# VH-VL binders against Putative dimethyl sulfoxide reductase iron-sulfur subunit B (dmsB): the designs that were tried, part 30

Target 1, 262 residues: Putative dimethyl sulfoxide reductase iron-sulfur subunit B (dmsB), of Halobacterium salinarum (q9hr73)
Amino acid sequence: MTNYGLVIDQERCIGCQSCSLTCKQENNVPMGQFWNRVLTQGGDHVDTPSGDYPEGGDGGTLEMTYQPTACQHCENAPCVKVCPVNATYTRDDGIVEIDYDKCMGCRYCMAACPYNARVFNWDEPEHRPEDGTGDVAERPQGVVEKCTFCSHRVEDGLDPACVVNCPADARIFGDLDDDDSTVSKYIAEYDTHQLLDEKGTDPSTYYINGEMSPGRPWKSKKLESELDDDEAAKAARRRSGSVENGYDVTPHVPAETAGGDD
Below, E stands for the ipSAE of ESMFold2; O stands for the ipSAE of OpenDDE; V2 stands for 0.75 times the mean of E and O plus 0.25 times the DockQ between their complexes.

## First folded at step 7 (VH-VL; framework fv_bermekimab)

Design q02 (from n05 with heavy chain G33A S52W; at its last look DockQ between E and O 0.36; V2 from the best seeds 0.00; counts 0 for: pae E 12.3 > 2)
Fold by ESMFold2, look of step 7:
Structure q02 (fold): chain C 262 residues (1-262), chain A 122 residues (1-122), chain B 107 residues (1-107)
Amino acid sequence: as target 1 above (262 residues)
Amino acid sequence: QVQLVESGGGVVQPGRSLRLSCTASGFTFSNYAMHWVRQAPGKGLEWVAVIWYDGSDKYYAESVKGRFTISRDNSKNILFLQMDSLRLEDTAVYYCARGKYTYGFRDAFDIWGQGTLVTFSS
Amino acid sequence: DIQMTQSPSSVSASVGDRVTITCRASQDISRWLAWYQQKPGKAPKLLIYAASSLQSGVPSRFSGSGSGSDFTLTISSLQPEDFATYYCQQANKFPYTFGGGTKVEHK
């Protein structure tokens, strides 16, 4: 049984906003609204750095962590429970979606979501006419919107747009119920956390912070399950890479060349 | 018990003003959009106006726009309809109705009052 | 404004009959249509919202169907208490509008 999830490697994330912008283009997200927000974590507030600035006589530090935040596609989703007309529902593959024909705009799901992942169309949605927009239908005034895990792409055998277009390869999407999937292996092999896990929502999105992962180990736009045997084998090797496949680039280590051919 | 009770109807002269009230009980009034719907004697239903749960937005039927004002007092659980420049065509039973939802978008009217009659002397 | 056309304007029926009432919108209203029942001297009562969703406390013999511009209210087996006038109402776009009503009368 398929259960889709997402791993975001915060050590690889560079805060470039590509995931937020490609989501707007792919899903026809209205101007002024975001399904995915990239937050800066640290210091006393979510968007502030932590640590000390370097100074002339002092070795202070300045650290920033980026937290891309969208709908977590929770298995114990409070937004599904509170919807009085069952417009919000969980698919058999674990994706939480909204039936916009049923949504009446009560916003109970926004109040119930601890991640602030839902946005509401207070006015007629406006879209920039010159943008190339995806094939996803616009939503009307008076409904709630959120990340869909790009289910329209997943149904076509493709990874979500934010996954494919991450320049740092920081986002890995796959089947959490397949122990051989990269997403499952990263959850098992790296120190991961879920946002607000004490709330008991059981998010399907996990965050790596600490040791950097190899990132998304395949190059194509396809879901991992759609890779041919050669590409799947290559992805497995990249995921399990060792320092022996490349040279160590730590400071004060002498450079070593492979020697000459011509 | 969930109830809506209208008052303030009666016989008026054309061109005068009348203020209808609707008192709500048995539910959290400030969670719901509220509507006015009227029915001329022996005729069908006509939607008149809506007000959001917090009073922030209001919409009117074209036939009453500029003459009627919907408002609410959430501290007293009262919905109002101020009717100015009354015309003979405004003759109807006026119902207050609770919307199913907090906002008036895509709404349906799940609780109705018993209505208050507005009629005219010529 | 979106015009709502109900048909028929009246129906003569007997207890136990299947009664079907139609409502047509002048433009696409998706599923945003409600059905109401009104008895003489009484306020309307909500039966169906969002085209097919049954309001709590309404008997299951009432059902709604349709989307876009054509909608149907069905009473699967008419009961004595179902003799009344029925109205449809669109909620897709302000101003909200009602159909002209369908009176269901005992033969």
Scores: ipSAE 0.000, ipTM 0.469, lowest interface PAE 12.3, mean pLDDT 85
Fold by OpenDDE, look of step 7:
Structure q02 (fold): chain C 262 residues (1-262), chain A 122 residues (1-122), chain B 107 residues (1-107)
Amino acid sequence: as target 1 above (262 residues)
Amino acid sequence: QVQLVESGGGVVQPGRSLRLSCTASGFTFSNYAMHWVRQAPGKGLEWVAVIWYDGSDKYYAESVKGRFTISRDNSKNILFLQMDSLRLEDTAVYYCARGKYTYGFRDAFDIWGQGTLVTFSS
Amino acid sequence: DIQMTQSPSSVSASVGDRVTITCRASQDISRWLAWYQQKPGKAPKLLIYAASSLQSGVPSRFSGSGSGSDFTLTISSLQPEDFATYYCQQANKFPYTFGGGTKVEHK
């Protein structure tokens, strides 16, 4: 069974923010909000180094490390569990999604997310650009939204926008259940870690540190602009078709949530 | 017994301030968004304001925006409505109401107080 | 703001009658509509939430239907205790807004 995941090579990341911006454009993320953030380990502001400059002839410890962070699409997702109306769910392919029609905007999932990966849609839906690759459904005001691994692209056989538009090829997307996939190989070959692994969320995102990988293979999935007419037609057919993906939901409402006629 | 009890209503002069309170009992107050709804004599219902379950967000009707302030003390199970710069058109029974959904946004109001009347004198 | 147009403003009916009240939103509000009953001197009572979900303790003679912009409250067989004013309320977007109300009176 397909289980999509993401490997981010932090050694290749140059902190250019392309992933953040392309995600915003592709998914029509509201102004002032980001599904994909590029954080640093040195402080609260972007491009903050850690460590100190050399003193007294000693070796410096100053280091710049970028921490691209979005929804981790956790296998044990607290956001799925805490959703009182089962709006957040895990797809058969491992992508954690939100049913915006069910979402009541309680933001409990935001509190439950240890990665702070979810944002609330405060304003009317935006669609920018009017033309281009941002062919995603508008999300209504009052719902929570987050990274979808660009499920609309993945369904067309394409990589997420942040992956294909990374100038450093630092992002690798693929099937974690496929031993021959680049993500599986890199996880096996390189020193990887997951964020907040002690929380038991089992993220589908892995970070490479130490040794630099070859990055995203160029022979992998095509850019949308590189699709031939047949491939484009096939993708169009997929979008028009009703693809029913199963989902798994473990609903949980805190026991203290009592006292109503609910 | 789930209950809301409003207090603080009365006769006030235009331009003055009044503070309404709503005391909640019988449920976990901090798990619900709370609302104020008012009703002018012989008129329909008008939504006034909402405060999020943790107080993190507030919304107001345009008619009261900038004049009214909704707040809550979850430690005491009390909802407040500070009404400043009161106008004659603010004459109404003021109800506090619980949003039906725990932590909810798109709320119906499943629990209501008895209401407290705000009127004006010369 | 979302305007809620409720009709009729009043209806005269007899016990046993089928009563239908409509509410129209100025825009799509999905299923986020509630219906309330209010009797004189009393606070409103929730009847229906999410367009068609019956509130606990409410008699089954009350039903709600609709989605998008057009909604209906139906009382299948009017009882003596049902003479009251009814309001619809949209919960899709702030500010929340109510319909103008429908008074159900004795014929």
Scores: ipSAE 0.053, ipTM 0.629, lowest interface PAE 2.7, mean pLDDT 86
ESMFold2 (binder alone), look of step 7: mean pLDDT 94; pTM 0.960

Design q03 (from n05 with light chain D28G A91Y N92D; at its last look DockQ between E and O 0.59; V2 from the best seeds 0.00; counts 0 for: pae O 6.1 > 2)
Fold by OpenDDE, look of step 7:
Structure q03 (fold): chain C 262 residues (1-262), chain A 122 residues (1-122), chain B 107 residues (1-107)
Amino acid sequence: as target 1 above (262 residues)
Amino acid sequence: QVQLVESGGGVVQPGRSLRLSCTASGFTFSNYGMHWVRQAPGKGLEWVAVISYDGSDKYYAESVKGRFTISRDNSKNILFLQMDSLRLEDTAVYYCARGKYTYGFRDAFDIWGQGTLVTFSS
Amino acid sequence: DIQMTQSPSSVSASVGDRVTITCRASQGISRWLAWYQQKPGKAPKLLIYAASSLQSGVPSRFSGSGSGSDFTLTISSLQPEDFATYYCQQYDKFPYTFGGGTKVEHK
């Protein structure tokens, strides 16, 4: 079965925040909220290095490490377990999603998430920018939302927007159950770790550090805004609930198996 | 026993201010969103305002927006409604009500106070 | 704002009767509808939440149904203590809004 995952090469990441911004544009994330955050290991503020200055004085401990963080789409997701109305669920393809029609805004899932990956929609739905790259359904006021791995794109055989728009090719998306996928190969070949391993959440996100990988293969597919009319119509039909139960829960395998659409 | 008790109602002149209080007991007050609902004499129910469990978010009915302020003191288990620039149409019994869900947002109101009456002097 | 149209405004009934009250929302509100009972001089009491969920302690003769925009409260067999005014409320979006109420009176 398809089990989608994300590999982030921290050695390639330059902390440009493109992933955070493109996610916001693609998914109409409310103002002031982010599904994707680019954190640093040095402190609470953005772009805070770790270690001491100067590098030559006390063993060269000064280091800047970026840690892009979003929903980890955990295989053992505490957010799924604690949801009293089963609004949060795991798809057959491994993506953890929220049924916004069921979500009652209790925010139990936010408390349960060790990654602080979920945000609450306090305001009316937003669609920004008007000429954005994505066309996703607005989420109602009073629900929780988070990264969906851009399921609307994945269903069309495309990589998530944050992956496609990463200028450093630091993000690799694909099927973890496919040994020939780029994500599987990188996980096998490089030193990877998962966040908060001790929590037992079994994240579907892996981070590479130490040795730099070749990054995402340069076979980028188009963003949603670049789709032709037929492709856009197809995508719209999938999002409109024409698929069984309103969600595409059938595992999707892109034609290119080396990643999402790479 | 879970209980809400309103106070602060009375007779007031138009244009004046009044502050209502609602004291909570028998439950963890800081875990619940709280609402004000009012009812004019012989009329139906009207939602007035909500404040989130931690006080970080507030919403108001259009009829009271800019005039009323909802607040809370979680350390004292008290909900407040500051009513400024009062109008005759504000005549009502004012109820405080608890949202049903802990930390919730989409809430029905499962606990109500007995209400406090706000009227105007002729 | 979401308008809630409740009908009828009043109903005369006898003990043992089946009573049905309807509430229509001006737009879809999914299942985010509650029903309240209010007796004279008293605060409202929650009966039904999430359109069809019975509040704890409420008799089983009360039931709620519906989704989207049309909702129904049913009292299967009216009891003497059930003579009161009933209100529907949407809590899908702010501002929350109530129906106009239905007074259940003695026939």
Scores: ipSAE 0.021, ipTM 0.559, lowest interface PAE 6.1, mean pLDDT 85
Fold by ESMFold2, look of step 7:
Structure q03 (fold): chain C 262 residues (1-262), chain A 122 residues (1-122), chain B 107 residues (1-107)
Amino acid sequence: as target 1 above (262 residues)
Amino acid sequence: QVQLVESGGGVVQPGRSLRLSCTASGFTFSNYGMHWVRQAPGKGLEWVAVISYDGSDKYYAESVKGRFTISRDNSKNILFLQMDSLRLEDTAVYYCARGKYTYGFRDAFDIWGQGTLVTFSS
Amino acid sequence: DIQMTQSPSSVSASVGDRVTITCRASQGISRWLAWYQQKPGKAPKLLIYAASSLQSGVPSRFSGSGSGSDFTLTISSLQPEDFATYYCQQYDKFPYTFGGGTKVEHK
């Protein structure tokens, strides 16, 4: 049985916002709303650095770690439990989804989510461009929305848009119930954490801190399970660190030394 | 005992202003979206406006946009309708109504006040 | 705006009769349809919400059916207290709109 999850390598993340913007483009997310937000970790407030500024000759320190935050697709999801009409549900593949025809807009699920991952479309949603941009319908008024793990892409054999378009290769999507999947291997091999794990929500999103991973080891937009044998073999080598990452690793003689007479 | 009581209606001149209030009792007022609905004498019902449970979101019928302002004071359990630039077409009994579900967007109206009449001298 | 067309505008009936009232939305509203009863000089009273769910304290002789754009209120056996005007209301999208009303009168 498939159980989708996401690993985000915070050591690789550069805070560029590509994941948030790509999500808006792919899903027609309305103006003024974000399903994915890139936050800073370690400051006194969200999006601030940690530490102190120098004053009076004291050495200050500033520290910034980026935390891309969206719906965690929890296995023990409080948003599913509180929905009075069963509009929010967990799919057999672990993706938490919302049936918009059932959603009455009571917003109990927003109050129940400890990650603030849900947004509400009170007014008629505004888009740029006005007609929308993605391979999805315009967003409906009067419902709660969130990150979908791009289930429309996953059903077509593609990785989520934010995964494919991360320039730091920091986002890895796959089947947590497949011990051979890259996400499962990274969770086993690296020190990972889940956000607010004391809440018992059992998130399907994991974060790597400390040692940097190899990142997403395949370059195509396909799900890992959809790679052909050659692509899968290349991904396995990149995961182990045995393949070049797009540059020739063969040493090259510098131009100055190539011009020597003797 | 759940109750809504409107007040502030009366006879006014066109172009003037009037403020309606609706006092709630017997329930946790701050958990509910509140609505104004009006009914011209001998006519049907017309929805006027809604305000969310915390006052952050509002929506108005086109016939009243820019002239009416809905507001609430959750500490006193009072719903308001400020009516400016009144027209003869605004002649009606005005009801306050409670949305059935806590925090809901899609709400039928399960509790109604007795209504307050707004009319004009002419 | 979603227009609600209610029919008939009036019905003449006797105690014990089965009365049906219909309501049509100008576009699909799923099941977000309510029925209200209003007596002269009084505020409306909610009878049915979500097309078919009976409000607490409402007699079981009232029933609602329909989904999408066509809805029906049925009174299975009219009682003397049921002579009133009945309104449907969509609450799927703002602005919420009401039907024109159906007056149920004594024959």
Scores: ipSAE 0.291, ipTM 0.673, lowest interface PAE 4.0, mean pLDDT 86
ESMFold2 (binder alone), look of step 7: mean pLDDT 94; pTM 0.956

Design q04 (from n05 with heavy chain T102I, light chain D28G A50Y; at its last look DockQ between E and O 0.28; V2 from the best seeds 0.00; counts 0 for: pae E 12.4 > 2)
Fold by OpenDDE, look of step 7:
Structure q04 (fold): chain C 262 residues (1-262), chain A 122 residues (1-122), chain B 107 residues (1-107)
Amino acid sequence: as target 1 above (262 residues)
Amino acid sequence: QVQLVESGGGVVQPGRSLRLSCTASGFTFSNYGMHWVRQAPGKGLEWVAVISYDGSDKYYAESVKGRFTISRDNSKNILFLQMDSLRLEDTAVYYCARGKYIYGFRDAFDIWGQGTLVTFSS
Amino acid sequence: DIQMTQSPSSVSASVGDRVTITCRASQGISRWLAWYQQKPGKAPKLLIYYASSLQSGVPSRFSGSGSGSDFTLTISSLQPEDFATYYCQQANKFPYTFGGGTKVEHK
């Protein structure tokens, strides 16, 4: 069974923010919001180094480490568990998604996410540029949204936009259940870690540290412009965004019972 | 007992300002989005404004946008509607209403106040 | 804005009658529709939420159905206390909008 995952080689990452911007464009993420963030270990501000500059002839510890962070598509996803209307769900291929027709905007999933990977859509749907580069449906006001591993692209046999457009080839996407996949090989061969592994979320994202990998294989690169007519047609059909709601779930978040005057 | 009580309505002159209040009791006020809905005499219901549970977001009907301001004090369990530049067409009973879902956004209104009447002097 | 077209504007009925009220949205609103009952001089009362969910304390003779753009409120057997005005409301996006109302009156 297919289980999609992402390997990020932090040794290759140059902190260029291409992944963040590409994701925003591809998925029509609202202004001021990001599904993909490039964080640094040095502090709260972008591009903050850690450590100290050399003083008095001593070896400095100054280091810049980038931590690209998005939804981790956890196998044991707290966001799925806490959703009162089952709007957040795990697909058969391991991608965690949101049914926007079911989402009532309670934001429980945001609180439950240890990675702070989810954002709330406060405004009307945005589509910029008008034609977009990706085939994604607009999300309504009042729903939570996040990285989908670009499921619309993955379904067409393409890598996520952030992967394809990484200039450093630092992002590798593939099937974790396929031993021959690049992601599986890299996880086996390199020193990898997962974020907040102590939380028991079992992320489908792995980070490489220490030794640099060869990065994303060249032959795996496919751009939208490389799609044939059939592939392009398939992609176009997905823009019509009819979410087949498999289950009619009624929201059951009740009003509070009259709290006693404690 | 879960209750909403509106106050502040009255007779006003066109162009003047009025501030409505809605006091909540019997539930955790800060957990719910709150709405104003108005009803002109003999007319239907019109949604006016919403404020999120934490007050971070506000939305208005086009008819009141730029003139009305919704706010809340969660420490006091009070919802407010500041109405500026009042017009004759603003004549209505104003209801405060609670969104049904805790922390929710796509709300039905499960609790209503009794309403407060805003009218204009002839 | 989403326009809610409610029909009929009024209906004359007798006790025991089946009453059906419809609401049509100008665009798809999934199931984010609520129904209210309002009696003269009183605040509206929530009857149905999420198109078909019965609000606590509401009699089972009230039911809601529909998804997308067409919705229906049904009173299976009209009772004396059910003579009132009914409103639909969409909660899919702001601004929230109500239907024009349906007055259920005595025949």
Scores: ipSAE 0.126, ipTM 0.674, lowest interface PAE 2.7, mean pLDDT 86
Fold by ESMFold2, look of step 7:
Structure q04 (fold): chain C 262 residues (1-262), chain A 122 residues (1-122), chain B 107 residues (1-107)
Amino acid sequence: as target 1 above (262 residues)
Amino acid sequence: QVQLVESGGGVVQPGRSLRLSCTASGFTFSNYGMHWVRQAPGKGLEWVAVISYDGSDKYYAESVKGRFTISRDNSKNILFLQMDSLRLEDTAVYYCARGKYIYGFRDAFDIWGQGTLVTFSS
Amino acid sequence: DIQMTQSPSSVSASVGDRVTITCRASQGISRWLAWYQQKPGKAPKLLIYYASSLQSGVPSRFSGSGSGSDFTLTISSLQPEDFATYYCQQANKFPYTFGGGTKVEHK
């Protein structure tokens, strides 16, 4: 049973906005709205830096942690619970979606979402160019919209657009129910957190802070599950980068022979 | 008893301003989106504006956009319509209306006031 | 804007008659349509919302039907208090728009 999730390595994220902009292009997101927003952490308030300023010529470093924030595709989703017409629902693969033909525009789901991840088309949606971008259909005035984990791409064996186009390889997408997936391994091996975990929403998006991960270890646009054997082996080596006791088949560690050469 | 009572209408001169009020009673005002609807003498109904239950979202008909401002005071159960730069075409009975839904989207108007008349002197 | 076209503009009817009023939207509005009754000098009164749902306190002789672009209001047996003007209103998109009205008069 597939259960999609996302890991965002905040130590790798450089705040460049590529994820938010490629999301707009891929999903035909209206002018003036964003499904994914890159926030700044580390100050006393949201979107403020922290750290030392140079003073009188002394060296100092501003520390900024970026928090790309979109729908968390929660397993215990309050937005699904409050929808009176079941327009918001959870797929069998864990993706939270909206049926725009059923959406009545009541916006209860926006009030229930603690992440402010949902946007509403109060006005007629405007696009640049006027006919819109991408192959994803425009949403009409009067419905709620949000990140979809690019389900249209995932169904075609491709990673979400924001994952593929992250220049820092900070975004890892995969099956949380597959212990061999990179997303699952990073959650097990790194200190991760979920946004507002005290709310009990059980987000499918995890954030690494503190220790930098290897990042997304394959270069193709494919889902990890769609890699051929050679690609998968290469990704596994890049993810690990280490020697287990005994055999190591990576290019930088030769296998020991059992005394065949004096 | 659920009711809406408009006030503030009258006879004015073009270009002047007027502020309409609508006092709500008999229901929890802050649970509802609120609307203004107007009707010119001898003519049909025209929707004017909406404000969401908490006042955060507002929408206007094109004929009044930029001239009228809808607002609400949930502590006093009052809906307002500030009408600036009044034109002869704004002559109408103005109704305060309660929406069935909290954000005022995809709404129907289940409770109406009796209206307040705005006209111009000759 | 979504234009709402009502027909007829008026109808002459007698008490006991079945009266049917139609409303057509210039584009699909699903079932987001309401019907109102208005008597001279009084505020409108909601009869039907969501195309076919009867508002509380409205007599069962009133009924609504339709979806998409074409809607009807039916009064199964006209009563003396039903002589009034009737309006449809689309609620699918802002700005909300009303039909031009249908006046139901004594024959």
Scores: ipSAE 0.000, ipTM 0.472, lowest interface PAE 12.4, mean pLDDT 85
ESMFold2 (binder alone), look of step 7: mean pLDDT 94; pTM 0.957

